# VH-VL binders against c1abc3: the designs that were tried, part 13

Target 1, 185 residues: c1abc3
Amino acid sequence: MAAGVQGESVARNYAEALLVLARKADDAEGWGALLRQVADAINNDVNLSRFLESPRIAAEQKSVVLSKALGDKVPHLFLRFLQQLVKNRRQMLIPAIATEYETLRDAASGIVHARVTVARETGDEEAKMIAERLSKATGKTVVPHFAVDPSILGGVVVRVGDTVMDGSLRRKLGMLRRRMGGTRA

## First folded at step 4 (VH-VL; framework fv_recibokibart)

Design g06
Fold by ESMFold2-Fast, scan of step 4:
Structure g06 (fold): chain C 185 residues (1-185), chain A 123 residues (1-123), chain B 108 residues (1-108)
Amino acid sequence: as target 1 above (185 residues)
Amino acid sequence: QVQLVQSGAEVKKPGASVKVSCKASGYTFTDYYMHWAKQAPGQGLEWIGEIDPSGGSTNYNQKFQGRVTMTRDTSISTAYMELSRLRSDDTAVYYCARDYEFWSGYEGYFDYWGQGTLVTVSS
Amino acid sequence: QIVLTQSPGTLSLSPGERATLSCRASQSVSSSYLHWYQQKPGQAPRLWIYDASSRATGIPDRFSGSGSGTDFTLTISRLEPEDFATYYCQQYGYSPLTFGQGTKLEIK
């Protein structure tokens, strides 16, 4: 949500720091799952999102609520990581941090995450074809994450890791989307 | 040289409160978490909780939740642990201890300890 | 909460002998979050071994730590008189942070 270019860079730095801690804990997978759960809670619970975002609630008070809600249910340094985000006013980057964390985890397995911005919601067949074409183009297993932006006028914008895909591949994906989206009876 | 100096021994009646201090020197007080631990006579160590001296956030052992309050005063590099509604089984030596460097290279261990403060709860 | 059980509770040995102290966790603990402290009567605990196997600054080579998962060991290859003390293991993986009940190493 709030991840511009600057926010994405900051989110990646936090994801790298968390991954170091998670690896020391011998549980990079479990920490990733916990972070995704927190991210999903922020995205889906309006009251939680408002509470965490509110400038009228002190960081110390937000940290106390996190401690009471999560303290004995998550690894100790994972709780402290969340409290550090609150202290730095970065708690709204948690969804972006979760995505960057997943990308870093998968890179070691030859899996790369891609952000795919499309003009309209994708069907399952279209999503699979986009993933297959990106995987073939990069030589890696690509996991696409879709975002819808009607303002891009029916095109597609792809970002793989830190690299924006070239105009040739984006053009081919755009043509593929038009053919798939044009299944008109 | 890192040093943690605690306040002197206290004798309290059941139901009273006690506030123990821990003054830090030889390092940047706000860069390291401060922990508190309890050791009853002839017993082992029990973790009470921790405080981030920079942000003021605390994490407490559920066993002491509702009776313990940890605070700090950054102007004098001092951490405090207050325990309320004292019982005879709160008689113990209380230690403060520094948690090595927050996010870099540390493994979450207590590298320096205060000398301890004996709190005796008796009628 | 993670319970750390140390054995034996008391170990009676003579200087020159080898000491082996055990710490068992009720669930798996990363070696990076298992530490040992030494405490002498009337004194505060002192960090002795961190990350299961790394000696703290100034700790003699005769001390070594090992282990992973649920089983950790502190070994003293040849006891010196100053080594007789109580040793506590500690985990930092989950709240509440916990210590073992201690192993008292006493002179025979």
Scores: ipSAE 0.792, ipTM 0.900, lowest interface PAE 0.8, mean pLDDT 86

Design g07
Fold by ESMFold2-Fast, scan of step 4:
Structure g07 (fold): chain C 185 residues (1-185), chain A 123 residues (1-123), chain B 108 residues (1-108)
Amino acid sequence: as target 1 above (185 residues)
Amino acid sequence: QVQLVQSGAEVKKPGASVKVSCKASGYTFTDYYMHWAKQAPGQGLEWIGEIDPSGGSTNYNQKFQGRVTMTRDTSISTAYMELSRLRSDDTAVYYCARDYDFWSGYEDYFDYWGQGTLVTVSS
Amino acid sequence: QIVLTQSPGTLSLSPGERATLSCRASQSVSSSYLHWYQQKPGQAPRLWIYDASSRATGIPDRFSGSGSGTDFTLTISRLEPEDFATYYCQQYGSSPLTFGQGTKLEIK
């Protein structure tokens, strides 16, 4: 999905800009936590999501709601960042921006985020084994984010940062998945 | 070069409203946030709020929320601050000041200020 | 809100002397968000030092800013007659944006 890849690039650019502001504030961790809270609110509150997405509601009105809800509760430039997203009609990218921000921030501490596409929903034990395997393969601590796509064949598709994992890692993960299934049997 | 020119002094009765203007020149009006600050006689500076001239979004100090309204007219590069339900403690010089607003490289300071507008609230 | 407390409230000194002006924040403020303004009677404030230590355009090198966390200082190494004014610190980290109450530098 070309549009999805372009959206990730846009989200990455906003995440990089926010990280610059957060570094000026000497609080990259706190800003990341705040962004995650906003992302979770959008994902979990259907009324908020509809309000922010609606083309019938002016950007200025959405900005006012953000200002009343969050300012004076967040860093000033963090509020401005959210209002800039609304102005640019990018507020629905906030969850993607939060994920990209976490990826950028954690890379500096040896923690990387991976998007893992699987054919069926994974159990907790299987998810843990995949994370451990990716951490060993990359030499970093890997935090997996799972998406289900029943149409894929050959086990899993993994993307770490800007790099799509090659067939050798996919095969190793496929073998691990089969062994985990064998354990249950 | 860069200049911010404010409207003239106002005398108002308690309960009235006042609208102060700040006309910008010498730069692209929509590239900078405009702030408003208050200075009561013999006192220090107090931030009232800001407006993004390009998007129209505003952020107000909670102390003035409900009484202050900031607007702009991009066709004449002018920002406005209206303060309603005036009280005697609103007597002050009101300043506009600009702040650079590019999201990737915010300059986080007030580099140019207007000359100030004295608002006197008396019965 | 972040409260900025400046000390002393008034400094009486003579030209040629060193001045040290303090600004203390009620909670930690990034150096990148602490600025100083100079104001003379009847005039608008003027940006003087930004990001705790960077001089604004045209500001003489006898002025220096320093500090981090909650403790910031503006220093004038050798006072000139034109330096006597009120100096305000300001934080840009948290809303509402706040200023200190000011330190008035006056001739002895």
Scores: ipSAE 0.664, ipTM 0.850, lowest interface PAE 1.6, mean pLDDT 85

Design g10
Fold by ESMFold2-Fast, scan of step 4:
Structure g10 (fold): chain C 185 residues (1-185), chain A 123 residues (1-123), chain B 108 residues (1-108)
Amino acid sequence: as target 1 above (185 residues)
Amino acid sequence: QVQLVQSGAEVKKPGASVKVSCKASGYTFTDYYMHWAKQAPGQGLEWIGEINPDSGSTNYNQKFQGRVTMTRDTSISTAYMELSRLRSDDTAVYYCARDYDFWSGYEGYFDYWGQGTLVTVSS
Amino acid sequence: QIVLTQSPGTLSLSPGERATLSCRASQSVSRSYLHWYQQKPGQAPRLWIYDASSRATGIPDRFSGSGSGTDFTLTISRLEPEDFATYYCQQYGSSPLTFGQGTKLEIK
């Protein structure tokens, strides 16, 4: 199940929790890389994904498998974090947690992730211009993540962190679309 | 007050199994991880493993994997460690220890210890 | 596995002196995930210092912990008779959790 607004909030809470532990361990980068590897494994390995999601397999059994597979390969508290997700039935949020963790780390480094909702698919050039304009407007390096919603018309809905950006940014992006000869309203 | 009380000394023959208990009181048993450690006579401490008393999830030191089993009984707030196929080098004092609860056991230090259980393996 | 090596193995000092106990790790440990325990003969270990530098509840101000990476130190500024015991360091950064072999602090 795809994470909605509720799932994003839960994922962010877990990402914040993990980042506190990782910073205490003085290895926020390494823990982020490990979390991304686990997320990618869940996304790419059908057998692993089915095993973790199955309600027929007890959380205890899933925790034992994680301990045997990863126990000596990851920090001990990182292993405990994964087991706590399994106990709480949150293991399928790991990809969302990885994305939120990356967003939190990047924000501290002057990099901000933005969810950009557009009415129709954008070409590579338009995507680059949107990223550059948002970076200039925020004073930070912005990495855009695009979503298409045909129900919006001519405009762009931008969410930067916890802030929904409208007004000036939307107007500037609208002007940019017009300069590029876009007729998609 | 927090207290961990372990079972009494045991004498076992090589190849036998031993099951040590650790009864907790003075706190919510299921909120803190429980660890087990080994100390051979005149030697230092060696970590055996841990159990989450709420979920029953365990993590074992690979050196003991296959010979150790940790369980708990929440109705009597008691943790157990069973060590099988005993050898002479298993002669030791075995300790249970409570893990500090930072976010349901994430912090990781042993704030309270049981008094220890001497297990002697001899023929 | 992270191997913790404590030095010296035995430290003979008199009350009133300063004690410095070393714990070195075979690979980097997060500074915050190294703990110290005190153990007296016939007794269970007791938590003394956690997260490299934080004193456990009830531990006197004369005890301090420090260190980073692979090098950690427990310092006792002015030894009291009750401080003579064996001290163990422990890392919680990596599985399996490991302890040092101990430093025995003895009178004389």
Scores: ipSAE 0.060, ipTM 0.630, lowest interface PAE 7.2, mean pLDDT 85

Design g11
Fold by ESMFold2-Fast, scan of step 4:
Structure g11 (fold): chain C 185 residues (1-185), chain A 122 residues (1-122), chain B 108 residues (1-108)
Amino acid sequence: as target 1 above (185 residues)
Amino acid sequence: QVQLVQSGAEVKKPGASVKVSCKASGYTFTDYYMHWAKQAPGQGLEWIGEINPDSGSTNYNQKFQGRVTMTRDTSISTAYMELSRLRSDDTAVYYCARDYDFWSGYEYFDYWGQGTLVTVSS
Amino acid sequence: QIVLTQSPGTLSLSPGERATLSCRASQSVSSSYLHWYQQKPGQAPRLWIYDASSRATGIPDRFSGSGSGTDFTLTISRLEPEDFATYYCQQYGRSPLTFGQGTKLEIK
């Protein structure tokens, strides 16, 4: 289950705060890479995910584990940022925060990230065509992130940067999907 | 306005533990990290660790990990540093210091306690 | 850990002279995380320069900080008698937070 609109807004606020700290450290790129590594570890390590999510484990204990595992390996304020997420019970938003951070970083370079909600899972060729179409429509380089929602039967919903796009873009993307014969293999 | 007042000098035997206090006043205690530093006689400063008084979360210098414990009591705006299994090379002045502001964009020790001399001798 | 090396260890000068104190880091440190503290015998350290170049409140304008990357400098344009003290640089970028060994500024 996705974090929801509220979770996405919260994740964006944390990503903005982290980017301020990273820029002060003169290493926005490196901090982004570290955040992605932590997000990937949470997504790929079932034991880590369960440990961080468990309401039976105190926030202070989770913070101690982070300090021992990462303390001397990451920038000091990056560690503090992770510990603040644990204190606020937001540690499960780290993957969403990483995505928002990447979006913010790329915006300055004319690159924008789009959440593309589709009725069915897309293949690589379809994903590329959607990205090219969104880049053409926005005048920027668009990196799509896909989510599947069967309730939008035959449609697509796009959020690009701060703009939610429906209507004509939805129609054009729908036509593109039909042209590609886009069904999951 | 801002003051950090530390407990008095201590004399301990090797193997004992010492607990130093740092009482804060003139600001919101839970808004600022508290740090502890060691200064051996005639030597420079060495960072021991920090505590977030709001959460209780700590980060320690690995050199002191396993021997140091930092705590706080928010009801009396006081931070504590306990150092166990004392050795002669733990003889030093120990300072507490306030870290400016959480998320302020400033990370420096703007106010310091007066220091606590801990002497370890047999 | 980031090692901060200060030079010289002792600097002997007279009032009225210019003092230049060096702090060299073993790896790059953002200027936003490089600070200087002044300490007099029997006293606690006091924040003097923060973010490599910003004077703390009440610090005279004869003091200036500069530098970036691995090389940082504290300069006193015209020494006053009250300036003779030990100066420590500090980095906040990586754990453990570290201080240089100090430069003792002493009267000639």
Scores: ipSAE 0.726, ipTM 0.883, lowest interface PAE 1.2, mean pLDDT 86

Design g12
Fold by ESMFold2-Fast, scan of step 4:
Structure g12 (fold): chain C 185 residues (1-185), chain A 123 residues (1-123), chain B 108 residues (1-108)
Amino acid sequence: as target 1 above (185 residues)
Amino acid sequence: QVQLVQSGAEVKKPGASVKVSCKASGYTFTDYYMHWAKQAPGQGLEWIGEINPDSGSTNYNQKFQGRVTMTRDTSISTAYMELSRLRSDDTAVYYCARDYDFWSGELGYFDYWGQGTLVTVSS
Amino acid sequence: QIVLTQSPGTLSLSPGERATLSCRASQSVSSSYLHWYQQKPGQAPRLWIYDASSRATGIPDRFSGSGSGTDFTLTISRLEPEDFATYYCQQYGSSPWTFGQGTKLEIK
């Protein structure tokens, strides 16, 4: 069923539901960290990913494996949430749900996550400067995640939420400076 | 689909104030600056000012400074422009327009406009 | 403030003819911050050309923009009946943002 569903909107709905449960448990931060760990395990462990995705393996068997691996390490309702995803054949959305959960929590704190594609690799100093400039330009705390694509000719692609941007970072920052400097009052 | 829907026509006496609304839909209201522009009958466009809907920060054309106030209500995705101490030469169609989104890569052009609000100032 | 002067104020032509509309800035404006709008009577303006030369979505290729520094032009290679409208240039180089006074393109 998996791949053809509109993953982002479905993932957001699950993230919202999980956040409600986490708030009732008074541990939204801890549940978010656990969800990120599960998402990272799926992304980094090819055997785990194949096991969860396999149509040859029954949902009940996947549920049992999750219970064995996590049962005494995570809150009971968190485990039940994961088992419900497996029953609904949506366990492969866990990485997307983790990203949406983080976005929901960070929005409340004025923090925005941005995927920044640049033409060349940046050092730590340059990366920090870009993060500071994006934060100043937006009025929010921006956490950038960098990717390198040499095919973009000096352009910068920035993605936040469902919005994708394509343009020159220097040009955009130049605009911000002109906007600020030209105001008479 | 992006839409900007403005309030209806107004008739005011000299010295009164008018408040025009612009309701946004189809996008994240706080991610785009909103501008206001004036067009007197048979004349060209004149920029009045802009508002950052996220912070509420405003920047006004000096010509209107002291008479114009721009505000927004993020709970209903609506921007407002209030013009006070109205004169006969304030008779015009007033437009709201969406500015570039820093995140979308567009720079300083107005991609979506409201339908306009006619304000008539007469005794 | 940057003053944008458009010429001619009115341009009377027939369908099938070429139109050239000029926009002159009182000081240098980067081409990345000069834009053109089309407006028909009773309607809101519509974005037509952005960054001096890029056509907005849906704009026919008979329209082209060019220029740099202080001199910019909008060219229509072969006028169609629906092209008769008022065209405004706009600068976004320094606040306050300004528009030209417009060029009215009318049927001869």
Scores: ipSAE 0.000, ipTM 0.434, lowest interface PAE 18.7, mean pLDDT 80

Design g13
Fold by ESMFold2-Fast, scan of step 4:
Structure g13 (fold): chain C 185 residues (1-185), chain A 122 residues (1-122), chain B 108 residues (1-108)
Amino acid sequence: as target 1 above (185 residues)
Amino acid sequence: QVQLVQSGAEVKKPGASVKVSCKASGYTFTDYYMHWAKQAPGQGLEWIGEINPDSGSTNYNQKFQGRVTMTRDTSISTAYMELSRLRSDDTAVYYCARDYDFWSGEGYFDYWGQGTLVTVSS
Amino acid sequence: QIVLTQSPGTLSLSPGERATLSCRASQSVSSSYLHWYQQKPGQAPRLWIYDASSRATGIPDRFSGSGSGTDFTLTISRLEPEDFATYYCQQYGSTPLTFGQGTKLEIK
């Protein structure tokens, strides 16, 4: 999550490398699920996160703990992947790598992820309409991820991959949002 | 040409430790994983573990966990396997073998050492 | 751990005959992570077939590998005297890495 532009690029490179290995293993889905489980553990377990991030703990020691904890529970090259991240001090990028991996797999299946910045939190009905509109406009199945920015009051900003959607789509979504999001005094 | 040359035969008593070496030549030592395998007399092959000579990271077969330690010395392109608390059933030929790194996406033992016979007897 | 079971344990044949060696895995293994090694008495194993079907450098074309999932086969179309050896399959998918118990190909 906290990864900047440089971290996003690095995370994508690792995700691409992992996906190649996962495809060789005939289990891109299973490897993705394992990666997500590791990412969630890092995000939700404070002790694990601190252990992995700590500069007082040598990379080699972290690698040994991973080997003992996960050795027989994950594919051999997946274990090597985690140890490679630890060696390169990239283990805290695992959540970002998991997101990039999911994005790559979804793109191959005609599913794309869109970042939708809105002025107010969306309700379920509005979110559904936005996803439907984006899917129709792109010809793909779009999964929207919402971010709230009050400074764009009444507006909508949509980014799909590295492309900002054209003004006509943004205007249509803006109009839809205003119509649905109207609250009365 | 690629060669893996192992140390000579050893005879040990039960409870002792043995350290077998595997000297690599003909390639960049740190670009390939090194594995160790056991073959008891008249038996098949059993994987003991691996080491990444670049990082020093190891992965061991649980059967040997706690008794095996793998190390390397990059200055002389040599990998080591130390097996402690030796038992009679540790009598075997021990092999080192080269494997590809993570980035290659490949995984198989393309070159093997000649083997080191370790005999554990009282 | 993934158990690899090779059959037969011993295969007695004459030069000129066809040999078929089986390797069965206790759970599915990608073909990219199943390999075969040849070992002669007193010698180290040698990589023979990798990724289920690719011949290693220098291996004669009479050798072929095939299979997927849990069932893999090493075939020798016409045995030569130098082919009599023990053949081991190996999986690289799961830790610990494992080998089959071997099939000893011996002269009848």
Scores: ipSAE 0.717, ipTM 0.879, lowest interface PAE 1.3, mean pLDDT 88

Design g14
Fold by ESMFold2-Fast, scan of step 4:
Structure g14 (fold): chain C 185 residues (1-185), chain A 123 residues (1-123), chain B 108 residues (1-108)
Amino acid sequence: as target 1 above (185 residues)
Amino acid sequence: QVQLVQSGAEVKKPGASVKVSCKASGYTFTDYYMHWAKQAPGQGLEWIGEINPDSGSTNYNQKFQGRVTMTRDTSISTAYMELSRLRSDDTAVYYCARDYDFWSGYEPYFDYWGQGTLVTVSS
Amino acid sequence: QIVLTQSPGTLSLSPGERATLSCRASQSVSSSYLHWYQQKPGQAPRLWIYDASSRATGIPDRFSGSGSGTDFTLTISRLEPEDFATYYCQQYGSSPYTFGQGTKLEIK
């Protein structure tokens, strides 16, 4: 499936930009929690999702609603980030941006998430052994996420998302700047 | 060449209102936040608030909330600050200032300022 | 709100001397949100140092900024006549954005 692939790179670029700002503010955890709350609100509230997605509602009106709902409750730069997404018609990427932000934070902390497909449910002891083996193999702290697929008949399929950046953050921010317009270094 | 040009000096009586303008040129007006700051004679700077020229969304310093209104007109690239119910301690130079685009890989800061507008409140 | 206290209020020095200006915050401020502005009488402020230590475009290398947490410093290694002005620190990390009350650098 190509689901999410089209927006995945864009969402990652926004997440990287936000993480740089949040780290400079010394509150990467707090900003991540706020972003997750906004993402969850969009995912769980059909009326909010429809409001943000609607082409009949001007970006200006969406920004006003965000300002009234969040303006005095979040850092102003965080609010500006959300308003910039609305201006760029990227507000529906917020859930993807939140997921990418969490992945980047985990990678920076030496934490990697692995999808572990097993033939049957694992017990706590087995899960711990799998995590320890993957942590040793990767040299990182691995958090396993289990999925059950009986068709693999007792095998284990492991996919470790490689969160190591193959390019510099500056290059990715440069791409984001070009997509948004502007010539400043 | 980026420029912010403000309206001329005003003299008002207590209780009146004043509307100061800030005309932007040399850049895309809607891409940068506009801020307003107050400087009373011989005193330091005080932030009043900000406006997103694209959306018209505003955030005000609580000290001025209820008396200040910020607006813009995108057709002429002009931002406005209106201060109502003027008092003698509103006598000050008022500045508009542009917020740098953080998407350029830098933190926001006030990179360009208007020349200032002197507002005198006297009876 | 974060209060920024600048010291000294006035600093009297001669051209050629070193100047050290202090800005102290009532709460911790990330260095990325601490900026300095220069203002001469009758003129608008001008961005001088951003992110605590980065010189704005065109600012001479005799100016340097440093600091983190609650304590920030602007240093001028060798004063030139054009450097005599009032310097303001500013925090951008939380609303309301606040300025210090300024340090006036004057000729002795």
Scores: ipSAE 0.000, ipTM 0.516, lowest interface PAE 12.1, mean pLDDT 81

Design g15
Fold by ESMFold2-Fast, scan of step 4:
Structure g15 (fold): chain C 185 residues (1-185), chain A 121 residues (1-121), chain B 108 residues (1-108)
Amino acid sequence: as target 1 above (185 residues)
Amino acid sequence: QVQLVQSGAEVKKPGASVKVSCKASGYTFTDYYMHWAKQAPGQGLEWIGEINPDSGSTNYNQKFQGRVTMTRDTSISTAYMELSRLRSDDTAVYYCARDYDFWSGEYFDYWGQGTLVTVSS
Amino acid sequence: QIVLTQSPGTLSLSPGERATLSCRASQSVSSSYLHWYQQKPGQAPRLWIYDASSRATGIPDRFSGSGSGTDFTLTISRLEPEDFATYYCQQYGYSPLTFGQGTKLEIK
């Protein structure tokens, strides 16, 4: 289901490549919608998910099924993109690629998505304040996506693209290290 | 210098199969898709399909689906197109053509000389 | 499938004249996926114009391509004897990849 930090980076690279192709097709919106449909099918159809994930089914067989199912229904290079993911064993990243593609599309409209990790659940008013603060800091309209991680010490961690903002906790940890004397890295 | 050299003319009876070859030189064979197109006498061009020589993945025009098979042999930089259950309307010159590049290529920059396939009783 | 309709089917002109060849698509095609090929009798097609307006290597500047959406044009400003051939447009947007039926440019 979940791609790690390395998977997110790989997904971003594929999303960027697809967006270049979609822009050449003059249809970045349509390609995004198709990618979301494929991602949703993988997330919601257990048989499709098992078929694509199975190491017992050759990549070439998966590509044939994609060609027969989608061949004349999607842009030709979009089909090739999916077949390349299958060849590279990256087809299970499609949901992450769809999310990254949407983030890239929104950034072009002055809208950016941020992953906000908090120690406890955030109420609606606090969520709105965080969105407003991030929008002011970035100069863009920020759409926050919240995740709860109690393991953080009560601060908040914000990731906007590759930028991590964690002011309070990082400052406290830096101060503690200085006071206790540095440890070997 | 990029070259695509196709096999010679063939005469087949209805119901038979034909396999046409296209030998590539002057570039990295696996970096470019190979396409096949049909041109019936006095007619225009019709796309049959494509193969990714690196992966072996193929995409076919539905009109030929079930009758066409595209393969390649990377050791000799050669692509093949086999057409089965031949009919009289399969009489045509068949061309192989190279796609400019894997990610951005969308045009056929080099073509083979063509192979005439005649289907007659 | 996307149908490409070329007009006229045959264009009879003399050297020195201007030629205008049309290609109309049944649905919108990105200019990045619209190409033109030249074919002479007994020869393989040759890439002529790609991405609607870019001349392929070695193609004289008297040739120009234009258009977007569903309407594309190949123009030859002043015909030379070697320009008389059949010209095909092609789309790469959707499978099956398709060609127009061709415009035969013949000497008057």
Scores: ipSAE 0.756, ipTM 0.896, lowest interface PAE 0.9, mean pLDDT 86

